# Designs tried in a protein design chat: VHH binders against Profilin-1 (pfn-1). Part 24

Target 1, 132 residues: Profilin-1 (pfn-1), of Caenorhabditis elegans (q9xw16)
Amino acid sequence: MSGWNAYIDTMTAAAPSIKRCAIVGAADGSVWARTEADNVFKASEEELKTFVALFNDVTQVPAKGADIEGVHYVVPRTEESLIFGKKENTGFFAVKTKSAVLIAVYEGPNEVAAQVRKAVESMQTYLNNAGY

## First folded at step 1 (VHH)

Design o45 (from o40 with G98E T100S S101L P102D P103W P104G L105E P106S P107T H108Y S109D D111N; framework vhh_4orz_3)
Fold by OpenDDE, second read of step 2:
Structure o45 (fold): chain B 132 residues (1-132), chain A 123 residues (1-123)
Amino acid sequence: as target 1 above (132 residues)
Amino acid sequence: EVQLVESGGGLVQAGGSLRLFCAASGRTFSEYAMAWLRQAPGKRREWVALISTAGDTDYADSVKDRFTISRDNAKNTVSLQMNSLKPEDTAIYFCAAEYSLDWGESTYDYNYWGQGTQVTVSS
């Protein structure tokens, strides 16, 4: 579990707009690592279970959005292994690896979203190559 | 390329209502989420409302419960019903397609939007 914290730190450090991150099991939403201290990722187990299940059929997600940390986000569209949402000047990016879902919650104008996406996708690629 | 044309703006007194329309060209309208943004003089462009491809909606806190975004995929249109208008709602309102919300390197460089429509709310 301690090893996963390093990946949290990497994602969090990738852009100032990234405020909270989590790495959870793709199968059940179990938390492997999350941001702590000043920016604790606060999603509940039940919420995460529901969230990771969205990846079972991403085509349905835009109809109902996604909830993270008790906040509802509109999901404009989805990709096979990518779900992203927006709420005013906040949003999230979530990507699925072989065994995990990486979540980054960010704050800032639309311009910062590109960097957030890059951060999570980079980690996605890394973890996939590592077999996770 | 998607072309967007806004309409419906104008001058209205505080407390009044306006309905903005956005007409999109092309055949892929249904594939895009749609948003309304606005830019007041001397201020940066700000997000107002968003509607997903499937009709889920969200709003900026400043307009929530006053504005309603809707879309008609058959007509390639998105609308913004604005009620209880305030002077601070005065701005140029822009319609944007989802591709502009695809979180590119420069979001605004990839934005599909029209020339905007002026909304002026007098006291």
Scores: ipSAE 0.590, ipTM 0.825, lowest interface PAE 0.7, mean pLDDT 90
Fold by ESMFold2-Fast, scan of step 1:
Structure o45 (fold): chain B 132 residues (1-132), chain A 123 residues (1-123)
Amino acid sequence: as target 1 above (132 residues)
Amino acid sequence: EVQLVESGGGLVQAGGSLRLFCAASGRTFSEYAMAWLRQAPGKRREWVALISTAGDTDYADSVKDRFTISRDNAKNTVSLQMNSLKPEDTAIYFCAAEYSLDWGESTYDYNYWGQGTQVTVSS
C-alpha cells in the first residue's frame, strides 16, 4: 500500500545502523514496503512467507535459527512478538503486529543493537495502536 | 541469574585437542543463550562460538570446523570441544551467558561472565 515507505524512512532515521528493512504482511509475507536501490532488502517473497510463519510459534525458532536474504542467523532466544538474530557483526530484529511483521537488518557491533530494537519496537507500538 | 565457572584448560601441542567446560549454578541456565569468547595477552577479547537456548550454533571463521559448542541443560553445563589446535588459539577462554540487547561494547554484550580458563598451544 501507498505511504508505507514513510514508516521505513522513520525507522532508518531513528536508527541509522539499519542497513535494510521491510514491512511485510503477517499472514503471507507479502511486501508492503522495503528499502530500495543500493540498500535493497533482497529477501524473496517465498523466503518471507517462511519467515513470517515463524511467528506462529516463536518457541521453536531458537532450535533452527532464521534465514533472511539467504543468510542464516542464530536466534539466541525469542520474546512474545520479537525474533532477533545474530551472525558475527550483523544481526536483525523482527517484530509482529496484528497484521504486519517489521524486519530490520543492521550491521555493526552490538552497541548499536539497542537503538535498532527501540526503533522497530516503537513502530510496532504505533502500528498496533493504529489497528495494524 | 547464573554464576559461571570454566574448567578444562591447559597446555597442549599443536594439532591436539582440549575440551572446555562451563558449569553454571542456579536454576535458570536453560533460559540463557551461551557463548565462548577468548582473549590473548595484550589483545582485545574476541567472540568464538554461540549456542542458542535450544542448540542452534554459530562460530567465528577462525575456528569453524575445528571447534564445537554444545550444552547439557540437565547438568547446567556448556562445553567447547577444540580440535586441530594451533598456537594462535592460545588465550584465556571465557564462558558468557545471556545475550544483552542493551547498548554497550561488543565484548560486553553478555550479562554474566566466568573468570576464564587458560589454553596454551605449543608449536
Scores: ipSAE 0.426, ipTM 0.700, lowest interface PAE 1.7, mean pLDDT 84

Design o46 (from o40 with A97K G98D T100F S101E P102S P103G P104W L105D P106T P107L H108S; framework vhh_4orz_3)
Fold by OpenDDE, second read of step 2:
Structure o46 (fold): chain B 132 residues (1-132), chain A 123 residues (1-123)
Amino acid sequence: as target 1 above (132 residues)
Amino acid sequence: EVQLVESGGGLVQAGGSLRLFCAASGRTFSEYAMAWLRQAPGKRREWVALISTAGDTDYADSVKDRFTISRDNAKNTVSLQMNSLKPEDTAIYFCAKDYFESGWDTLSSYDYWGQGTQVTVSS
């Protein structure tokens, strides 16, 4: 277990609606850490490579959505370092740090999304300040 | 400031159909995702449908396959086609701009929706 697993634990603990999380390399989508056990983050390497590349031009993402773990999400809009999507009662938030992309997949009513966003953005801020 | 004006509501029998319209003012309509919300008497306002800037759509489970959201960026309008209406669909329906500014959060202190249009479905 790497030190990155602690950050996974922190994010998953921040909001009960967060089901799966991953920390991946921003450059290539390589998995640094992910949720395991009962809530394994299952995105493939190829999928993650494609996903992190979305941050190269976030303005184009709403046109095509985003795929995580074989699930297609509608992306209503994007921000420079934030991609989020929705599918029924599920969704995701992904934020980019200096060197990583943090992904949180959640399940629940729309109201839980704010807490999920807060969780990933808090981690984003922390990691950015730490130089990651 | 951007104004949203809903229309198209009315009284219909169960199984009937309605089409709601929302007209948005301003020049930035195409830059925002749009949504329909509804609030039934004594209940919380709930999300119904969303459409991205590019036209991708998602729906609440309760309305999926019955409702269809669409937009016309040239006319600054968003529509909600409601088919197979049920009494539980009775509510005030609101058009919302950029409902997801803070994620899919609860209604913010900012007014991102219009005055709404009443939809009543009788048994």
Scores: ipSAE 0.271, ipTM 0.651, lowest interface PAE 1.7, mean pLDDT 88
Fold by ESMFold2-Fast, scan of step 1:
Structure o46 (fold): chain B 132 residues (1-132), chain A 123 residues (1-123)
Amino acid sequence: as target 1 above (132 residues)
Amino acid sequence: EVQLVESGGGLVQAGGSLRLFCAASGRTFSEYAMAWLRQAPGKRREWVALISTAGDTDYADSVKDRFTISRDNAKNTVSLQMNSLKPEDTAIYFCAKDYFESGWDTLSSYDYWGQGTQVTVSS
């Protein structure tokens, strides 16, 4: 909720090309915090439940892709705790911590995508160290 | 060094079809997403189609529902089936391997090693 919004603000400040992001529960996709108002992260609870379940076996994800905010993303490949997807000039990075999944949707060229990835991985490390 | 070779281009009438092929010389690129890009005379290169390591696909709006990308990992090939061709599809078509973890609105996301294959659509 309120406390978790500070982490959203930290990620968005670190990578301004993040258009929308959220922190959700790894077990069920429940929303802990998300961007609001003009940058509201619009994924449904049902979509998020499906999305976080992808981390149970990331090797299956490139065959089917991932859906976020009703948009289908091709996932070119995955890493153990990282799923990322691409669609035209947009993309996302999602990382799993012990108890959370961080999702950041961005727009822009390769340079800003690299910054977004770094921002979510830095937050992943921070939250894992904090016991989340 | 030639890693990717495009073929299958040619001259067709509007409404016709062509199938393009991209082959690697005895190498497997099953660990990489593959893409087709094109460059029309006097225009910027643009992304056309993308296929993941396991076959999920996406397409530029300009070719959606007309083009189909596919891959055969056992033969190290990527194909592009082009239907309902329009004069606006006239371009040199390139096969590319994605080296970067980024969006594909920039060509720095792709490596391509061939000279491409020319597609000319007349009307």
Scores: ipSAE 0.316, ipTM 0.639, lowest interface PAE 2.5, mean pLDDT 82

Design o47 (from o40 with Y99W T100E S101D P102Y P103S P104L L105G P106D P107Y H108S S109T D111A; framework vhh_4orz_3)
Fold by OpenDDE, second read of step 2:
Structure o47 (fold): chain B 132 residues (1-132), chain A 123 residues (1-123)
Amino acid sequence: as target 1 above (132 residues)
Amino acid sequence: EVQLVESGGGLVQAGGSLRLFCAASGRTFSEYAMAWLRQAPGKRREWVALISTAGDTDYADSVKDRFTISRDNAKNTVSLQMNSLKPEDTAIYFCAAGWEDYSLGDYSTYAYWGQGTQVTVSS
């Protein structure tokens, strides 16, 4: 296991609603780490390449949504380094660091989303400070 | 997915009234907060009115006491009664459906939009 798996574990443990996570390269969508075993993060590298490219122009993402693990999510709004989506009782938060994109997929009511955001943003801050 | 279709726009003289309607598709209308927004030529889209799932309403200061938003969950419709219209109210009016912004704790996030209806107020 790479050192990046520790960050996956940290994010996954941050909230019960977080089911799957991934850390991928911001430039190409290459997988640095992802949840395994019972909750495998299933997005392909090709899909992730497309996903991370959304951060090149986040203003267009709400119009078209975002796909993760073959699931299409509505993206209500975006920020420069934040893309989040929703589908029924599921959703995702994705944040961009200097060199990576952190993705957390969650299940639960809307109320849990705040915790998910905090988890990924906390990791974002940590990794940015660490130079990643 | 929710589809929204606006109607009721048109040309009206200053001081006149219009009533806009928005028809929503789907079975989950009652789960969404509904809003009206507008975009005037050369200006940014601005929020006009909101009605929550609970029926609570809020308005932009520029339309307060002149506009009234209401919803009918049985008919899957939201309406905007516009009274005392001014030339400054001229814009394309959009219906939007949203949920509570779970990241911000408000209703500033809208998931679905209509195509808009033109409202023109002449002097």
Scores: ipSAE 0.016, ipTM 0.329, lowest interface PAE 6.2, mean pLDDT 89
Fold by ESMFold2-Fast, scan of step 1:
Structure o47 (fold): chain B 132 residues (1-132), chain A 123 residues (1-123)
Amino acid sequence: as target 1 above (132 residues)
Amino acid sequence: EVQLVESGGGLVQAGGSLRLFCAASGRTFSEYAMAWLRQAPGKRREWVALISTAGDTDYADSVKDRFTISRDNAKNTVSLQMNSLKPEDTAIYFCAAGWEDYSLGDYSTYAYWGQGTQVTVSS
């Protein structure tokens, strides 16, 4: 088995400014893989279940924002399969596939944010093509 | 496309209050997240406050609990209520609009900028 951590490693290698990330089930927020040790992704099961449910209607998200790892992010806008949030020098990108949600938390300026989005969307495309 | 014009700046004593306004063109205002940034002499532009398209807000630690950002989509305005002003709040304050997927706190992230309004807080 290849293990889901290989996909985490691929994203963090493509965008080193990803500080923490996870791949979770789209239906229930169950963790399939996450960064560990010094980069541990700390979201609770309850928080992840709430977060993945946001994809049921992304148009409502900018009114409420999104919580990841106990941190509240303002969501400036959404796209059909993309929720992203901002908080000063940090942010996240989350994308939905057929079966999964990819969440990447990053720190850094504009160039970093664009690189992180590209890495996450590339993995989204790969997983969708793989049937996930 | 939006055009942004700030107003409400001026001179106040420490501990005082000011309310800044940013008027925007009506065409797409409701589609943009709005922000206030400031620049003191010799310093980088600093992000101060952000408001989403639907009203959720966030603030820099230096202004949290003192400043409040709000928007009125019917009037195409965003405002910044500044309370308990300190001399270190002295800066030119800029209104910015944009929905780029870039980090906050960088002046290059926003599609549209106002000209700025001067706030001077005397000790």
Scores: ipSAE 0.159, ipTM 0.554, lowest interface PAE 4.2, mean pLDDT 83

Design o48 (from o40 with G98K T100S S101G P102T P103L P104Y L105H P106S H108S S109Q D111N; framework vhh_4orz_3)
Fold by ESMFold2-Fast, scan of step 1:
Structure o48 (fold): chain B 132 residues (1-132), chain A 123 residues (1-123)
Amino acid sequence: as target 1 above (132 residues)
Amino acid sequence: EVQLVESGGGLVQAGGSLRLFCAASGRTFSEYAMAWLRQAPGKRREWVALISTAGDTDYADSVKDRFTISRDNAKNTVSLQMNSLKPEDTAIYFCAAKYSGTLYHSPSQYNYWGQGTQVTVSS
């Protein structure tokens, strides 16, 4: 619909437990779109650059965790194109596509986490098929 | 800092084409995401197209498949090719630049703006 912000809206509609999310460039962490207003995604440019670089070697991430919006998350394990973490009652899923990284921060129990993961992975598939 | 100057606007009949250019002065042009926004008479500025630092593009639905944005980092330029123009495309078109890490679709988030170039599409 309205460009990259439409993908944010699609993910949030598919998983209403997503509190904040963003689509950023895989090479540099530049923000293409993010949630706004009451649920603005607050990561700094420097933090996002550091975060997307984690996808260069995901095997190192569980030992160190990951920082998003100034919050340190425990990362229990990773998959080649997926990093996820948990901090008390919050968590995140991040997936890499050809040229983008999708980051979704949510709040809730494990059942909520499964729905957020599904929404993020569906969008990952769509963007890869669209050449992104 | 970057300074932006638009050109290429004019009067064209419906169904016609125009190519807008934006020349940037500044040594760090490649570090900015570039966009075109427009303001029609009596309306707020709206985002039209963007091109990221990585070269990825995005378009408003109203211009999808009709407009193409491109950039040339060696010449410090960004351009907008506008095809199949409609009377509702009549507006002042602005070139805008922003650092990564800012929302691309919100006019208030752009760091640098050109002065605008008028596009008028007659019926």
Scores: ipSAE 0.000, ipTM 0.097, lowest interface PAE 20.5, mean pLDDT 80
Fold by OpenDDE, second read of step 2:
Structure o48 (fold): chain B 132 residues (1-132), chain A 123 residues (1-123)
Amino acid sequence: as target 1 above (132 residues)
Amino acid sequence: EVQLVESGGGLVQAGGSLRLFCAASGRTFSEYAMAWLRQAPGKRREWVALISTAGDTDYADSVKDRFTISRDNAKNTVSLQMNSLKPEDTAIYFCAAKYSGTLYHSPSQYNYWGQGTQVTVSS
């Protein structure tokens, strides 16, 4: 088990609404760590390659949405290092670090979104400070 | 920077009506072209209705004669009256703004967006 699995556990435990997480390479979408066991993060590397490329021009993402785990999400807006999506009572937050993209998929009402964002951004800050 | 907040969405039966509202922050609302766009699951975001600073309007063919966009510069609001709603109108509806006097049909031309409001039309 790689050291990155510990960060997956930390993000997953940050809020009950967070169901699956992944840490992938920002350059190519390679999987560094992902939620496994009874709630596996199922995105393929091909899909993740496409997803991380969205950060090259986040301004275009709201117009077309984003796909994770074969699910299409509406993206209301983006920031330079943040993409988030919504679908009914589900959603995701993705943040970019120096070398990685952190993804958290959650289930729940819109009110839980703030807590999910806080979780991934906290990890983002930590990893950035660590040089990742 | 302009903040946009949508309201008025919900569940409605086919043939019903809804009125969406968008409240804009700032003091220069009258200088922004405003738009309503929508995004259905699995589809790209598409423009629905536009209104210029001069009050000129344009509508997508799919909503023409059913939807009406209007603006109130005194209240910093833009509205979308939605009549004769259909299941295919089901989507998240977004309010968007651009600091310009002209109409833009491409979503990428708008740089201020609300969080969106869900509209669900049941058959």
Scores: ipSAE 0.000, ipTM 0.216, lowest interface PAE 12.2, mean pLDDT 91

Design o49 (from o40 with G98H Y99L T100Y S101G P102S P103T P104K L105Y P106S H108Q S109T; framework vhh_4orz_3)
Fold by OpenDDE, second read of step 2:
Structure o49 (fold): chain B 132 residues (1-132), chain A 123 residues (1-123)
Amino acid sequence: as target 1 above (132 residues)
Amino acid sequence: EVQLVESGGGLVQAGGSLRLFCAASGRTFSEYAMAWLRQAPGKRREWVALISTAGDTDYADSVKDRFTISRDNAKNTVSLQMNSLKPEDTAIYFCAAHLYGSTKYSPQTYDYWGQGTQVTVSS
């Protein structure tokens, strides 16, 4: 878990709007790493299990939305390895790697969303290349 | 919702140039990465160029150094300057919008598409 914290720090530092992050197992939602201290990622493993299962059929997610940390987000659309949601001035981006799901929760206007996506996709690419 | 309308296509001789335009409706143009894709007869639609919300550009290897994508957020337009055109560039060219898109490595799932504009390059 300690080794994965570095990736959490990297994602969190990628944009000021990113408040909380988590790296979880794609298969079961187990938490590999998450933001702690001032901005604790609070989603339970049970919730995360449900969340990561959304990637099994992303086409259904926009109709249902997605829940993270007890917050329900509207999901405008999805991609094969990408789920993102919005709620007022908050949102999240979640990307799937070979074995993990990377989640970044952000706070800010819609203009910051692209930077958040870039951050998680960059990490996605890195981890995929590393075999994770 | 965003509506995209392409223009600027036509017939041109090999070695010639064309400039395609795409006009977008709506107020959220700046939130979309914009791309050009093309589909030649009998071939799959292929990605050509992308410009991110930040203005970063990327190109398919087949068009690199010949094509230039640009955007004008004030006018809600994206353009594709095509130089040194080849017969292989003959295709229907589509403008597409990708919400919060950033790189070509993202899945090629675009939120909105134009109707396309025909580009024909004769030898």
Scores: ipSAE 0.045, ipTM 0.496, lowest interface PAE 3.4, mean pLDDT 90
Fold by ESMFold2-Fast, scan of step 1:
Structure o49 (fold): chain B 132 residues (1-132), chain A 123 residues (1-123)
Amino acid sequence: as target 1 above (132 residues)
Amino acid sequence: EVQLVESGGGLVQAGGSLRLFCAASGRTFSEYAMAWLRQAPGKRREWVALISTAGDTDYADSVKDRFTISRDNAKNTVSLQMNSLKPEDTAIYFCAAHLYGSTKYSPQTYDYWGQGTQVTVSS
């Protein structure tokens, strides 16, 4: 079993509002680990490949939005290595590391969004420092 | 990626106190949840205390109200204050780091470990 599964578990435990989460390869969107069972992250291989390519030029993303699990999100703005969106009571944060992209889909009000962002950005820092 | 070094262990009489320290070298100490685990002779390594990145703490029932975990991000250290020590607390105490670690994770899921410091409590 992959060590990456432990990071999925850690992230979801740290931010309980995360409904579904995945760690994917930055180059190809291949899934390294994801939430399963009742909280399965449902994105297709083609969708993930398209999604990780958004990090090649994040400045273009607000104009076209982003698709995750067949849901189209409006992306109001981006930051370096961070893409986020909101759709009603559902939202996501995605961050790029050297080798990976972390995607966390959450449900809940704006105060839980801040917790999710913190969890995802802290994981991003850890993975970058670990060489990923 | 992170190196952990424990100190503060020793021999103490039952009812006494010890303070263990764990010094972290490397980067991003503030992003790790820090934990203390212990291994008594002939037993498996068991979790004792955890402090999250936000400073939230949790303790095993066997040490609750006797042990206090704290961290100092400026010094890259985590400490375990052990009061009212019992012979049953005799063990090698290990400092461990995990990305946001929680009590839900088994000992084998921790990312980094110190070499351990011996605590012996005489009766």
Scores: ipSAE 0.000, ipTM 0.103, lowest interface PAE 18.2, mean pLDDT 80

Design o5 (from o1 with A96V Y99P P102L L103P P104S P105Y S106G S107T T108D; framework vhh_4orz_3)
Fold by ESMFold2-Fast, scan of step 1:
Structure o5 (fold): chain B 132 residues (1-132), chain A 123 residues (1-123)
Amino acid sequence: as target 1 above (132 residues)
Amino acid sequence: EVQLVESGGGLVQAGGSLRLFCAASGFTFSDYAMAWLRQAPGKRREWVALITSGGSTDYADSVKDRFTISRDNAKNTVSLQMNSLKPEDTAIYFCVAGPPPLPSYGTDEYDYWGQGTQVTVSS
């Protein structure tokens, strides 16, 4: 768990608009690492288990949306390994690797959303190349 | 209470072999990626070999096909088999625990470090 915090720090440094983020197991939603203290990622184990299961069929997600930290997000569309959502001035990007799901919650306008997406997709590529 | 203890270093002639061991304690070993880094006198630390929690391996180009990293989760150990050793392999070798594969060039990204073991290869 602790070792994965370096990757949380890398994503947050690359996209300072990330408010909270986590790296969780793709099979069960178990937390490998998350932001802590004043930026604690608050999703429960039950919520994360439900969330990672969405990647079993991402095409169904836009019809129902997604819940992160008790907040219901509208998901406008998905890509094979990417779910993203919006709620007012907040949003999230979640990407699946072979073994993990990366979730980043941000606040801000569309220009910062692009930076957050780039940060999580860069980490997704890195972890996939590493066998995760 | 986290501890990484290296062993197996020593003096060997060029073309020879050594096997390094790292015994880990104080953390859930099977959850961590394990790596070997080395530092030669006057040079930056460089990443040598990596094994993920799932058993996937990766190697620096300079050691590929000569070194093999493996782990034994039942014994909480990681090992590095070093074959066809060259004088340029002379360095202090560090066992580290942390995130997935990193081409580390002397950064502080690893969670836990051993004290290192000296490997000297004579020409």
Scores: ipSAE 0.000, ipTM 0.158, lowest interface PAE 11.1, mean pLDDT 82

Design o50 (from o40 with A97T T100S S101L P102K P103H P104T L105Y P106G P107S H108P S109T D111E; framework vhh_4orz_3)
Fold by OpenDDE, second read of step 2:
Structure o50 (fold): chain B 132 residues (1-132), chain A 123 residues (1-123)
Amino acid sequence: as target 1 above (132 residues)
Amino acid sequence: EVQLVESGGGLVQAGGSLRLFCAASGRTFSEYAMAWLRQAPGKRREWVALISTAGDTDYADSVKDRFTISRDNAKNTVSLQMNSLKPEDTAIYFCATGYSLKHTYGSPTYEYWGQGTQVTVSS
């Protein structure tokens, strides 16, 4: 198990609503780590390549939404290093670090979104400080 | 500063329809996602519908396929078409907007709110 798997576990455990997570290369969408076993993060590297490229111009993402694991999400808005989407009782948060994109897919009531964001942003801060 | 004013509420029988309107002030309407929320007596304010700046929409499961949110950026308005209304849809309906994450994910904490419009659905 790589060191990155520990970060996956940390994010997954941060909130019960977080179901699947991934850490991927910001440049190419390569998977560094992802949830497995009971809840496998299913996005292909090809899909992830497309996804991470969204961070090149986040202003355009709300116009077209975002796809993760074959699911299309509405993206209400974006921030420079943050893309989040919603679909019914599910959603995702994706944050960009210096070299990675952290993705958390969650399921639950609307109120859980704040917790999910906090989880990924906390990891974002940690990894940025660590130089990643 | 954005001001929101809701209208269109009223009394309707179950199975009926209503169309709510929200008029927004300011010139930055197109920069904001817009949402409808509702609060029933004794219940928490809940998210109902969202429309992004680009017009992408999402709905609470409880209203999906019955409600339709739309916006007109030229007129700075957002609408909520409510069909097949049920007694459980009875609530004060609010138009809300803002840049915060909370305005899009069902939190009762929005940057900008209207006064609300009462919708009552009788059995």
Scores: ipSAE 0.000, ipTM 0.195, lowest interface PAE 14.2, mean pLDDT 87
Fold by ESMFold2-Fast, scan of step 1:
Structure o50 (fold): chain B 132 residues (1-132), chain A 123 residues (1-123)
Amino acid sequence: as target 1 above (132 residues)
Amino acid sequence: EVQLVESGGGLVQAGGSLRLFCAASGRTFSEYAMAWLRQAPGKRREWVALISTAGDTDYADSVKDRFTISRDNAKNTVSLQMNSLKPEDTAIYFCATGYSLKHTYGSPTYEYWGQGTQVTVSS
């Protein structure tokens, strides 16, 4: 199995509200690592290809929203290299590095979102510094 | 910068309906997602509803299927239609925009807020 699974484990340990997450290639959405078993990340290849392409122009995303695992999320705003969304009691944070996109889906009130964002942004910084 | 002014609050009987309006002034209303939050007496602010720039919506569980958020970009307004009101909906309702987590880790924060409009639901 991929050594990238260690990074999945690090993120989920840092933010227990993360229910599912993945690390995918920025160019094509190919899965490098994802949560497994009871928390398997279920996005299709086509969905991930569409999702990572959103980072080509994040300013267009609030008009369209974003789809992850067949769930449509409202994206209230975007930031440089960051897309986040909300759907009922579920949300996500996705960040782009040089070579990867990190996606974390969480459940819970908006108050736990800061933990998830911190975990994802910390990993983004680490991977960028490592050349990924 | 965006300035927000709420209106439409008042007293209503349980089971009744009320519509709140938020008028936005400043530059670029059409470029912002808009939200409604409420604050009950002695409680912190609670998120109620969100609408994206293109009209995509989400709601808190407590108001789902009872409240509807909408926007009119030509008028620079966002509205909240509140149906089947309950005494528990009594609160000051705030219009907000400029969603950000940068400056307030631990909860979503908004850069621009209105002064609020009081909604009181009698038993």
Scores: ipSAE 0.091, ipTM 0.460, lowest interface PAE 4.8, mean pLDDT 83

